# Miniprotein binders against q53ft3: the designs that were tried, part 139

Target 1, 195 residues: q53ft3
Amino acid sequence: MFGCLVAGRLVQTAAQQVAEDKFVFDLPDYESINHVVVFMLGTIPFPEGMGGSVYFSYPDSNGMPVWQLLGFVTNGKPSAIFKISGLKSGEGSQHPFGAMNIVRTPSVAQIGISVELLDSMAQQTPVGNAAVSSVDSFTQFTQKMLDNFYNFASSFAVSQAQMTPSPSEMFIPANVVLKWYENFQRRLAQNPLFW
Short names: E, the ipSAE of ESMFold2; O, the ipSAE of OpenDDE; V2, 0.75 times the mean of E and O plus 0.25 times the DockQ between their complexes.

## First folded at step 14 (miniprotein)

Design M18 (at its last fold request DockQ between E and O 0.63; V2 from the best seeds 0.67)
Fold by ESMFold2, fold request of step 15:
Structure M18 (fold): chain B 195 residues (1-195), chain A 107 residues (1-107)
Amino acid sequence: as target 1 above (195 residues)
Amino acid sequence: SPESYKKAIEYAERAKRYALFARKYAELIAREAIKNNDPESYEEALRLFREAAELYKEAAELFEKAAELAIKGDKEEFEKLMEEAEKYKEEARELFYEALRLYEKLK
């Protein structure tokens, strides 16, 4: 139903469904994370009148989970970017995950998504200004990422005159994709909005 | 018993939320079936969401009845109702997850 993206990491698309209306992504090494993107995969929409409240959870000094409301995703706003670096020492907020028996590694944070009625979500206030960008920004990021990949891969292309095999076939060295990925990770880590 | 009463009420409220959620998906699927003019493809997922909603409703009613027994102090009957309600809830959950899997395949 949902995806979770952190700069420099693979996209997570297999949330742990911990209840009929609750989904969780684990975030190992959470102290190195500044921003998280939460988005709907497009496979299953919310029912009419419902949406998702997005929470961030981290263990406090006693190892107890602290849950904080980051914001929302809905059918009309299916993607959002959240800044979490400033939340790692904040106070907990009222949240719907407290009664659940979630298996938790002591040093792992979590993103929780709770499917709720839109009317109920309207009464909730996210901690600080956690939301960073909109769907338009995610679309621009994706387009720039694709353009960047094409330009990088193209710089390694060789002409047919330099090859012995089929003259109508183009090849890309296997390491080009890895180099692109490493470079993109580095740039995104330096400036999440570099595009 | 205050602890037994709170547990039964919490479980009843959760079951009611799940019943509503299942009904909302049934409404969504019914609407999609009509919009796509393809009721046959959606039939099983729709049926399962509706059945899950009914079973969640039954579980919620049994949890509420168990909460009443927690006040009266009949611990044997309380535990019997709680176990029966849990059985309905687990069956509903299985149907709900299967309905979601079928719906996802249609997309």
Scores: ipSAE 0.633, ipTM 0.847, lowest interface PAE 1.4, mean pLDDT 78
Fold by OpenDDE base, fold request of step 15:
Structure M18 (fold): chain B 195 residues (1-195), chain A 107 residues (1-107)
Amino acid sequence: as target 1 above (195 residues)
Amino acid sequence: SPESYKKAIEYAERAKRYALFARKYAELIAREAIKNNDPESYEEALRLFREAAELYKEAAELFEKAAELAIKGDKEEFEKLMEEAEKYKEEARELFYEALRLYEKLK
């Protein structure tokens, strides 16, 4: 029913179904994970009026699991990206997974999906920065990438008087980079998916 | 005891959730069977989800009765009802998982 993806790792398509309405993925070496994608496999949809609450669980300093609500998946939104880096400082939230006798090694976190009524899900508040809208994340990443590139490129800017002749190299005027940057920003603002 | 009462109520609420979940799957399957014009392929899964839903409902009712007995302090009857309710819940669970398995095979 569900899949879990961490960049640079094999996709997980076999959740452990720990109860009728609860599924769990193990995330080894979770401290190296910035983002996790949770998605529906497309085989079994949610019943009408139901969706999935997605939780993250990590061991605290005492080895006790801390659960946090990341967000939701539904038939209408069958995939979501969650930022799990930096969540370690959060207080645990109420979660439906109870005392799961999951043998946890200190390095293993879990993604839990609880199938719930949509009305009940609407009453839940995810932790603030965990749910990354694909669009917002893309826009933010793109903006950071653009800024990084511009800053990098501009750091090499030299005046004509400062140029050392290098016949084997091609030179791009700094104003071309700036114009590209401005045009790209404009296009991105108009449509984040213009590419 | 208050702890026994709390436990029984928790189990009752869980059983009610599972009953609802089973019913929702039954509804989904029934609609899909109609949409695909293939009632025969879905019949067994549909039946099992419906049966599971009823058994979960019975379990929930028994857990609620057990909760009442916990308040009254009748420990023996409390344990008896809890055991009976647990049997219904486990039977329902088996049917539920079998129904899911059958439904997955249709995909």
Scores: ipSAE 0.735, ipTM 0.897, lowest interface PAE 0.6, mean pLDDT 88
ESMFold2, look of step 14: ipSAE 0.571; ipTM 0.829
ESMFold2 (binder alone), look of step 14: mean pLDDT 86; pTM 0.863
OpenDDE base, look of step 14: ipSAE 0.658; ipTM 0.864
ESMFold2, fold request of step 15: ipSAE 0.618, 0.622; ipTM 0.850, 0.850
ESMFold2 (binder alone), fold request of step 15: mean pLDDT 87, 87, 86; pTM 0.865, 0.864, 0.860
OpenDDE base, fold request of step 15: ipSAE 0.730, 0.715; ipTM 0.894, 0.890

Design M19 (at its last look DockQ between E and O 0.76; V2 from the best seeds 0.00; counts 0 for: pae E 3.1 > 1.5)
Fold by OpenDDE base, look of step 14:
Structure M19 (fold): chain B 195 residues (1-195), chain A 107 residues (1-107)
Amino acid sequence: as target 1 above (195 residues)
Amino acid sequence: SPESYKKAIEYAERAKRYAEFARKYAEMIAREAIKNNDPESYEEALRLFREAAELYKEAAELFEKAAELAIKGDKEEFEKLMEEAEKYKEEARELFYEAMRLYEKLK
């Protein structure tokens, strides 16, 4: 349902579903991360009248998770870019993940997506400066991230004949990555303001 | 036990939310099935979401009953209902996740 992209890292397309309405991506080495893109895969849309509140969690000085609302994704705005580098010293707020026993490593930050009613989301206030406000900046950054991801992922592409048996690993066909890239590019071109 | 009451109510509200969420997926799937003229492919996912919704409702009702018992101070019955409600919730969750998996395979 959701994907998460960090520049220079592999795209994450398998969120941990920690509850019926909650998805989590782990972000190791989060201190090196400036921006994160959260996007819908296009497989499963939000139900009518629902969207996703996107939260960032980082460990505080005590190793406890601090959750902050970054922004939103919706069927109409299926992707968003967030600057998280400046949030690492912020204060926690009320968040939908607090009541959940989410297994996490203290050194790993998380992106959490909570599926919520759009009306409820409208009442929420993201932390300041988390959303990339400039269309041009968003487009340029997203394009760079996409290109980086595509190039990175493609560098690992092997033919079926070259594939080493690894029963413990799942493989994604390269065409799926390409198709995703093309679809994302199309969406970006149609509406560069995925917020 | 105010804490027990609060807990039970919280769980009830959560279960209600999940019931509604499951219902919304069911509705979405039903519409999609019609749109695609392919009810058969969506039938199982639809069924599971509906069943999940019902089980979440049952869980919610049980949690609400537990909340009432918490007010009355009946700790034993409170715990019993909480446990029962939790079973319904977990069963509903399994169905929900399965429904999601099935639905995703259709895409």
Scores: ipSAE 0.676, ipTM 0.872, lowest interface PAE 0.7, mean pLDDT 85
Fold by ESMFold2, look of step 14:
Structure M19 (fold): chain B 195 residues (1-195), chain A 107 residues (1-107)
Amino acid sequence: as target 1 above (195 residues)
Amino acid sequence: SPESYKKAIEYAERAKRYAEFARKYAEMIAREAIKNNDPESYEEALRLFREAAELYKEAAELFEKAAELAIKGDKEEFEKLMEEAEKYKEEARELFYEAMRLYEKLK
């Protein structure tokens, strides 16, 4: 499905699916966030003719959510970088999430992704200065992140011959992802550009 | 009655959209199974998406019939159809999520 990355934080890969066609990521401590990367994991594509509208939600002075359209992701453009620092005082936009009963924490911002027809998306206008799309930059960032994960995880790989049934299969211990997550997060907290 | 009509129509349109959404996933999975020459691996997810699509379609039809009853003023029959349609919709949703979960495991 989708991933959500904030500079200096570990990637979120487990969106809350709040409807058949709607996905949400929580962004705690949103006031410290300047940019958000939204991307497709590559596991499940959009059906043909569809894509995703990406929204940002933050609480207003009354604690009520304010939703703003940031931009889009599609099978042909599976990732985008959005600047949100200027949006925390911006005006809301029309959105498909306000008609849904979504469980929300008023002091936490959210990224929402709504799967829609491409024709419908073409008629939507994102808020200004939201999209900071650099596919090359995202591709390089994603490649570095994948290389880092692969190199770390592969150092723990074991063959099935070292384990019970089907010894020709390779396995990775269940905690490798957690170890990678903790190491990557620590490095990012110290130096967001360490890699 | 105007509120009942509006509610039934909104539910019908939502169910139609989810029926089409489930159908699109079924089509995508069917093509993937053929391309990979591996229909066995995709069989259960494909079956569930197709069943979900049919149940959403049935729910939409019942919501539309309920909207017609809202105009006629047959409140008791309206409530019966709305309840039946909601049951079909909830069943379809469960199948849709299970189908999605199975499909994710294949990836």
Scores: ipSAE 0.398, ipTM 0.742, lowest interface PAE 3.1, mean pLDDT 77
ESMFold2 (binder alone), look of step 14: mean pLDDT 86; pTM 0.864

Design M2 (at its last look DockQ between E and O 0.45; V2 from the best seeds 0.00; counts 0 for: pae E 1.6 > 1.5)
Fold by OpenDDE base, look of step 14:
Structure M2 (fold): chain B 195 residues (1-195), chain A 107 residues (1-107)
Amino acid sequence: as target 1 above (195 residues)
Amino acid sequence: SPESYKKAKEYAERAKRYAEFARKYAEMIAREAIKNNDPESYEEALELFREAAELYKEAAKLFEKAAELYEKGDKEEAEKLMEEAEKYKEEARELFYEALRLYEKLK
C-alpha cells in the first residue's frame, strides 16, 4: 500500500503492517536522513473518507521512541515529502503507535502511517518544520527521488515467466510503479505543492 | 482495577475502529466490483472483510463486557472475556489481512 523513499537509499515498498490500520518503515542511520518521501503504491487506495497520518519516530535520550506527526497522505495527495532533520524530541503527545508493541531497534527510526478518518486528520497539527516549504528545493528533490525510485524499481522488473516462486514475498507489478511515477510527474508539473 | 478497565475499553474502541475499517473496505470493494462489472473477482475479499467486521464487532462487545466486569470487581470473569475477545480479534485480523491480500491481487 505504501512506499518510503530516502535520498541515496533504496526505496522501501514493503511496509510492516503492525496493525490493520498501521504501517511502519524502518529507517536505519536516521541521523543522516534529511528528507523522506512517503507515497502510496497505487495498489490499495484508502477507503472513502480515510487517509494516512504520517509519523516519524526516533529514539529519545532514553532510547524510547518519540512519535511526531509529519503530515498526511490521501488518495488525492498520494505522496508527501517531509524534512526529518532537526526534529527535536517534542513533548510526547498521545500517538497512535504508542500502544503497539512494535519491535524496535534503538538505532533505527521509523516512519509510521496510521490510516484514519479524514475528519480526524483535519484536527491534527503536524510539526511545523516537517513540511518542505521551498518549492524549488522540493521540486528538485522530488524529481531526483522519483527518478531514483523509478530506476531502482524498474531494475528489479521481471516478467512473470522469470519470477522465481517466493510465496513469502509480495510483488508489485511494474505498471503500478510506472503509473504512479507518471501520475506523480503530472501532478508535480501541475502543482509542485500538490501534496 | 482501573487500569484493567481502561485497557478493556481501549481494546473495545480499537476493535470498533477495526470493524469500521473492515466495513469501509468492504464498501469500497463492493463499489469497485460494480464499477468493473466483475462481482466474482471481488467476492471473496468482500466476504472476508465483512466477516472480519463482524468478528471485530463481537470482539468489541466482549471487551466492553470485560470492562464492565472489571468495574464490578469480577476480575476472573473479565479476564476470561478478554481472552475470548482476543480470539475473535485475532481471527478477524487474519481474515482482514487475507482480504487485503486478495484485494491487492486484483490490482
Scores: ipSAE 0.660, ipTM 0.863, lowest interface PAE 0.7, mean pLDDT 84
Fold by ESMFold2, look of step 14:
Structure M2 (fold): chain B 195 residues (1-195), chain A 107 residues (1-107)
Amino acid sequence: as target 1 above (195 residues)
Amino acid sequence: SPESYKKAKEYAERAKRYAEFARKYAEMIAREAIKNNDPESYEEALELFREAAELYKEAAKLFEKAAELYEKGDKEEAEKLMEEAEKYKEEARELFYEALRLYEKLK
């Protein structure tokens, strides 16, 4: 039903279904993770009127898991990026996973997805700035990264007449970087998830 | 006991949620079968979700009755109903997971 992706790791597509309406992904070495992507695989949608509340849990210094609400996924918003590097250890809000018998390993955090009524989800408040992306937010983030790269590279541009001879160095024509930038923007506008 | 009453009420509420969840899947699948003009392919998954929903409803009903008996101090009969409700719940769970498996294959 769901996928979970962390940069630099293999995508997880086989959640542990711990109840009819509860799904869990393990996140080993969670302290090295800044962001996590949770998305629907597209094989089984939520029933009408339902969606998914997404929680994060890591081992607390004093024992029992603490679950924090990150945000939501729905049929209309089937993927989201959540920042977990800024979360603080402590008491979580009330959450649906408390009575579950879930396999836990030290140093392994978990992403939990609880399928709930949309009306119930509307009453829930995610922790701080955990939610990073709807599709629009991901596009904006990607565009800002792209702009930042182009502006950085362009700040070192010189004309041929301004160059000091340096035969051991390789050069990239500025026009090539511009063409790449324009092509990437065009593709991103067509499909924000093309890459 | 207070713990037994609380457990019975919690299990009743869970079973009610699962019954509604299964029913909503059945409704979604029925609409998909009509949209695709292919009711035969969806029939088994649809019926399993419907049956699971009915078994979860029966389990919820029995858990509620068990909670009432615990409140009245009739512990022995309450525990008997808890065991019966658990059997319905487990059967419903098996059907629900099989229905999901069948539905996933249609995709």
Scores: ipSAE 0.602, ipTM 0.847, lowest interface PAE 1.6, mean pLDDT 80
ESMFold2 (binder alone), look of step 14: mean pLDDT 87; pTM 0.873

Design M20 (at its last look DockQ between E and O 0.49; V2 from the best seeds 0.00; counts 0 for: pae E 2.4 > 1.5)
Fold by ESMFold2, look of step 14:
Structure M20 (fold): chain B 195 residues (1-195), chain A 107 residues (1-107)
Amino acid sequence: as target 1 above (195 residues)
Amino acid sequence: SPELYKKAIEYAERAKRYAEFARKYAEMIAREAIKNNDPESYEEALELFREAAELYKEAAELFEKAAELAIKGDKEEFRKLMEEAEKYKEEARELFYEALRLYEKLK
């Protein structure tokens, strides 16, 4: 139902479903993590009138979990970026995961997602301003990656007159890369989440 | 006893929440099946959500009856009714998870 992405790590798409309405991702080596992206895979939407409250958990000095509300995902806002670097010393908040039998190691943080009524979620207050603009941040990262790739590939361009015959090698015309670059930019401007 | 009463009521309320959750999925899937004009593809997942909702509702009713027995102090019948309600709840849970799995494959 949900995915979880940390910069420099493989995306997680296999949440541990710990209850009918509760999902958990493990975050090993959580102290190196500054931001986490939580998103819906698009396979199963929330039912009408429901959405997801997103929590971050880390072990305190006694090894007990401390849970903090980060924000929300909904069918209308299916992804969000959360800043967690400042939360690893905060106080816990009321949360729905306390009665769950969740397997956990002491040095592993968790992202928890609780499916709840939208009316109930509207009364909840996330800690600080943990949420970051998900669309703008993804667009900026995507544009930077696109520009870096195009500039790198272009630095190896040669004219046909300068090519040495290499019949065992495969070549891509530079214009194909440019067409891909321009088409990708157009689609990104129309819908930052198309890819 | 007050503790047994509170426990039975908490279990009943949880089962009612899960019944409503399953019912909401059934409603969503029924609309999707009609919109796509493809009721055959959705039939099994839809029926499993409906069955889960019914079993959660029955579990909730049994937990509520157990709460009445906790007040009367009938410890043996209370235990039996709680155990029966748990069996319905666990069966409902299995159907709910299977319904989710089947629905995901359709997407």
Scores: ipSAE 0.469, ipTM 0.784, lowest interface PAE 2.4, mean pLDDT 80
Fold by OpenDDE base, look of step 14:
Structure M20 (fold): chain B 195 residues (1-195), chain A 107 residues (1-107)
Amino acid sequence: as target 1 above (195 residues)
Amino acid sequence: SPELYKKAIEYAERAKRYAEFARKYAEMIAREAIKNNDPESYEEALELFREAAELYKEAAELFEKAAELAIKGDKEEFRKLMEEAEKYKEEARELFYEALRLYEKLK
């Protein structure tokens, strides 16, 4: 349902679904991460009236996770870029992941997506520094990230006949990635701040 | 026990949320089935979401009952209801995840 992309890293398309409405990506070496892209894969949309609240979690000085709301993804805005580098010293707020037994490694940050009602999301306030402020920088970053993701994903594309049976793995059709890329490019071209 | 009550209520609210989530997926799938004129392909996922929703609802009700017992101080019965509710929730979860899997295959 969701993908996560960090510049210079492999794209993550297999979120850990920790609950019916919650997905988590692990971000190792999070201190080197400046920006993260969260996007919908296009396989499963949000139900009507729902979207995703995107949270970032990093370990505090005690190794306990600190969660902060970065922003949102929706069917209408299926991708977003967040700056997380400035959040590493922030204070956490109440988060939807706190009651969940999520296996955590102290050195690993997490991106959490909570599927919520749009009306509820509208009442939430993301951390102010999570938004990418520069349109140009954002556009350049986004384009590079998209190209990286597309190239990476495409490199693993195999025909169904070439697939090795792996019942434990989920596969995403290459056309889904392509369609997502094309749609994202289109939206980016129309409005670099469409998210 | 206020703590036990609070716990049970939180679990109930969570279960209710999951029930609603499952219902919303069911509705979405039902609409897609109609739109695509292919009810058969969506039927299993649809039914699983519906079943999950019902089971989550049952779990929620049991958690609420447990909360009442927590107020009454019946710890043993509280525990039993919590365990039963958890079973319903876990069963619902299995159905929910299977429904998602099936639905994803349709895309």
Scores: ipSAE 0.651, ipTM 0.861, lowest interface PAE 0.7, mean pLDDT 84
ESMFold2 (binder alone), look of step 14: mean pLDDT 87; pTM 0.868

Design M21 (at its last look DockQ between E and O 0.59; V2 from the best seeds 0.00; counts 0 for: pae E 1.8 > 1.5)
Fold by OpenDDE base, look of step 14:
Structure M21 (fold): chain B 195 residues (1-195), chain A 107 residues (1-107)
Amino acid sequence: as target 1 above (195 residues)
Amino acid sequence: SPESYKEAIKYAEKAKRYAEFARKYAEMIAREAIKNNDPESYEEALRLFREAAELYKEAAELFEKAAELAIKGDKEEFEKLMEEAEKYKEEARELFYEALRLYEKLK
């Protein structure tokens, strides 16, 4: 349902579904991450009247996760870029993940997506400066990130004949990545602020 | 106890939310099935979402009953209903996840 992209890293297309309405991506080495892209894969849309509240969690000084609302994704705005660098601990109040025992490594941050009613989402206030507001900056950043991701992912592309059997690993066809990239570029071109 | 009551109510509200969530998915895929003129491919996922919704609803009702018992001070029956409600919730969850997996395969 969701994907998560960090520049210079592999795209994550398999969120951990920690609840019926909660999805989590792990972000190792989060201190090096400036921006994260959260996007819908296009496989499963939100039900009508629903969207996703996107949260970021990082360990506080005690190693406990602090969740902060970054922003939203919706069927109409199926992707968003968030700046996570410079987020400070302590501004996280009530969050939908707080009651969940999410197994995490203390050094790993998380992106959480909570599927919620759009009306409820409208009442929420994202942390300041998390959303990339500049269209041009966003477009440039997104394009660079996409290109980086595509180049990175494609560098690992092997033919089926070259694949080493690894029953513990899931594989996606390279064409899926390409199609996603093309679709994302198209959407970005149509509306740079489609998030 | 007041704490038991609050807990039960919280779980009831959560179960209700999940019931509604399951229902919304069911409605969505039902519409999609019609649009694609392919009811058969969506039938199992639809069934499972609907069943999940019903089970979540049942769980919610049981949690609400448990909350009432918490007020009355019937600890034994409270615990029994909480356990039963939890079973329904877990069953519903399994169905929900399976439904979601099935639906995803259709894409």
Scores: ipSAE 0.503, ipTM 0.807, lowest interface PAE 0.9, mean pLDDT 83
Fold by ESMFold2, look of step 14:
Structure M21 (fold): chain B 195 residues (1-195), chain A 107 residues (1-107)
Amino acid sequence: as target 1 above (195 residues)
Amino acid sequence: SPESYKEAIKYAEKAKRYAEFARKYAEMIAREAIKNNDPESYEEALRLFREAAELYKEAAELFEKAAELAIKGDKEEFEKLMEEAEKYKEEARELFYEALRLYEKLK
């Protein structure tokens, strides 16, 4: 349902579903991470009237998880960029991941997504400065996101001679993806906010 | 037994939320099936979401009955109802996850 992207790392598209309405991504070596993108894959939308509250969790000095609300994703805003570098020493917030106990190393944090009613989300207050809208950060992160998408898609490329028949699947020629990648980069350089 | 009452009510409310959540998914995919003029492709996922919603509702009713027993102090029957409600909830969860898997494959 969701993807999670950190600059310089491969995109994660296989969240651990820990409840009907809760999804988690692990972030190893979280101390080196300054920003994270959370986005909807486009496979399953939120039901009408619902959206996702996005949380960040890191282990405190006692090894206990500290959860902080970063912000939201919705069908109308299906991706968001969050700054987490300042949060690694912040206070926890009220969160829906309650008594969940996950064994982890001190260097692993988590992103949690809770599917909730939009009305409930409107009453929640994210930690300050989690959302990022700077053009410089946006451009850098968008470039990394673009590179990550291209590398992921190209990893499935095969020649027609190596292809096995699969009539229940649709395919896109690899050159279409390359042309899209090149065009997107050019347009991004002209106007970082065109998309 | 105030702690037993609070526990049963908490589980009942959670089961009601999951019943509504499953129902919202069923409504969404029913509309999508009509929009795509392809009801047969969505039929199994829709059925499973609806069945999960009914099982979550049944679990919620049993948790509420267990809360009444916590007030009466009938510990043995309280534990029986809590266990039965949990089994309905677990079955509903399995159907919910399978419905999601089927729906995702259509996309």
Scores: ipSAE 0.577, ipTM 0.838, lowest interface PAE 1.8, mean pLDDT 80
ESMFold2 (binder alone), look of step 14: mean pLDDT 86; pTM 0.861

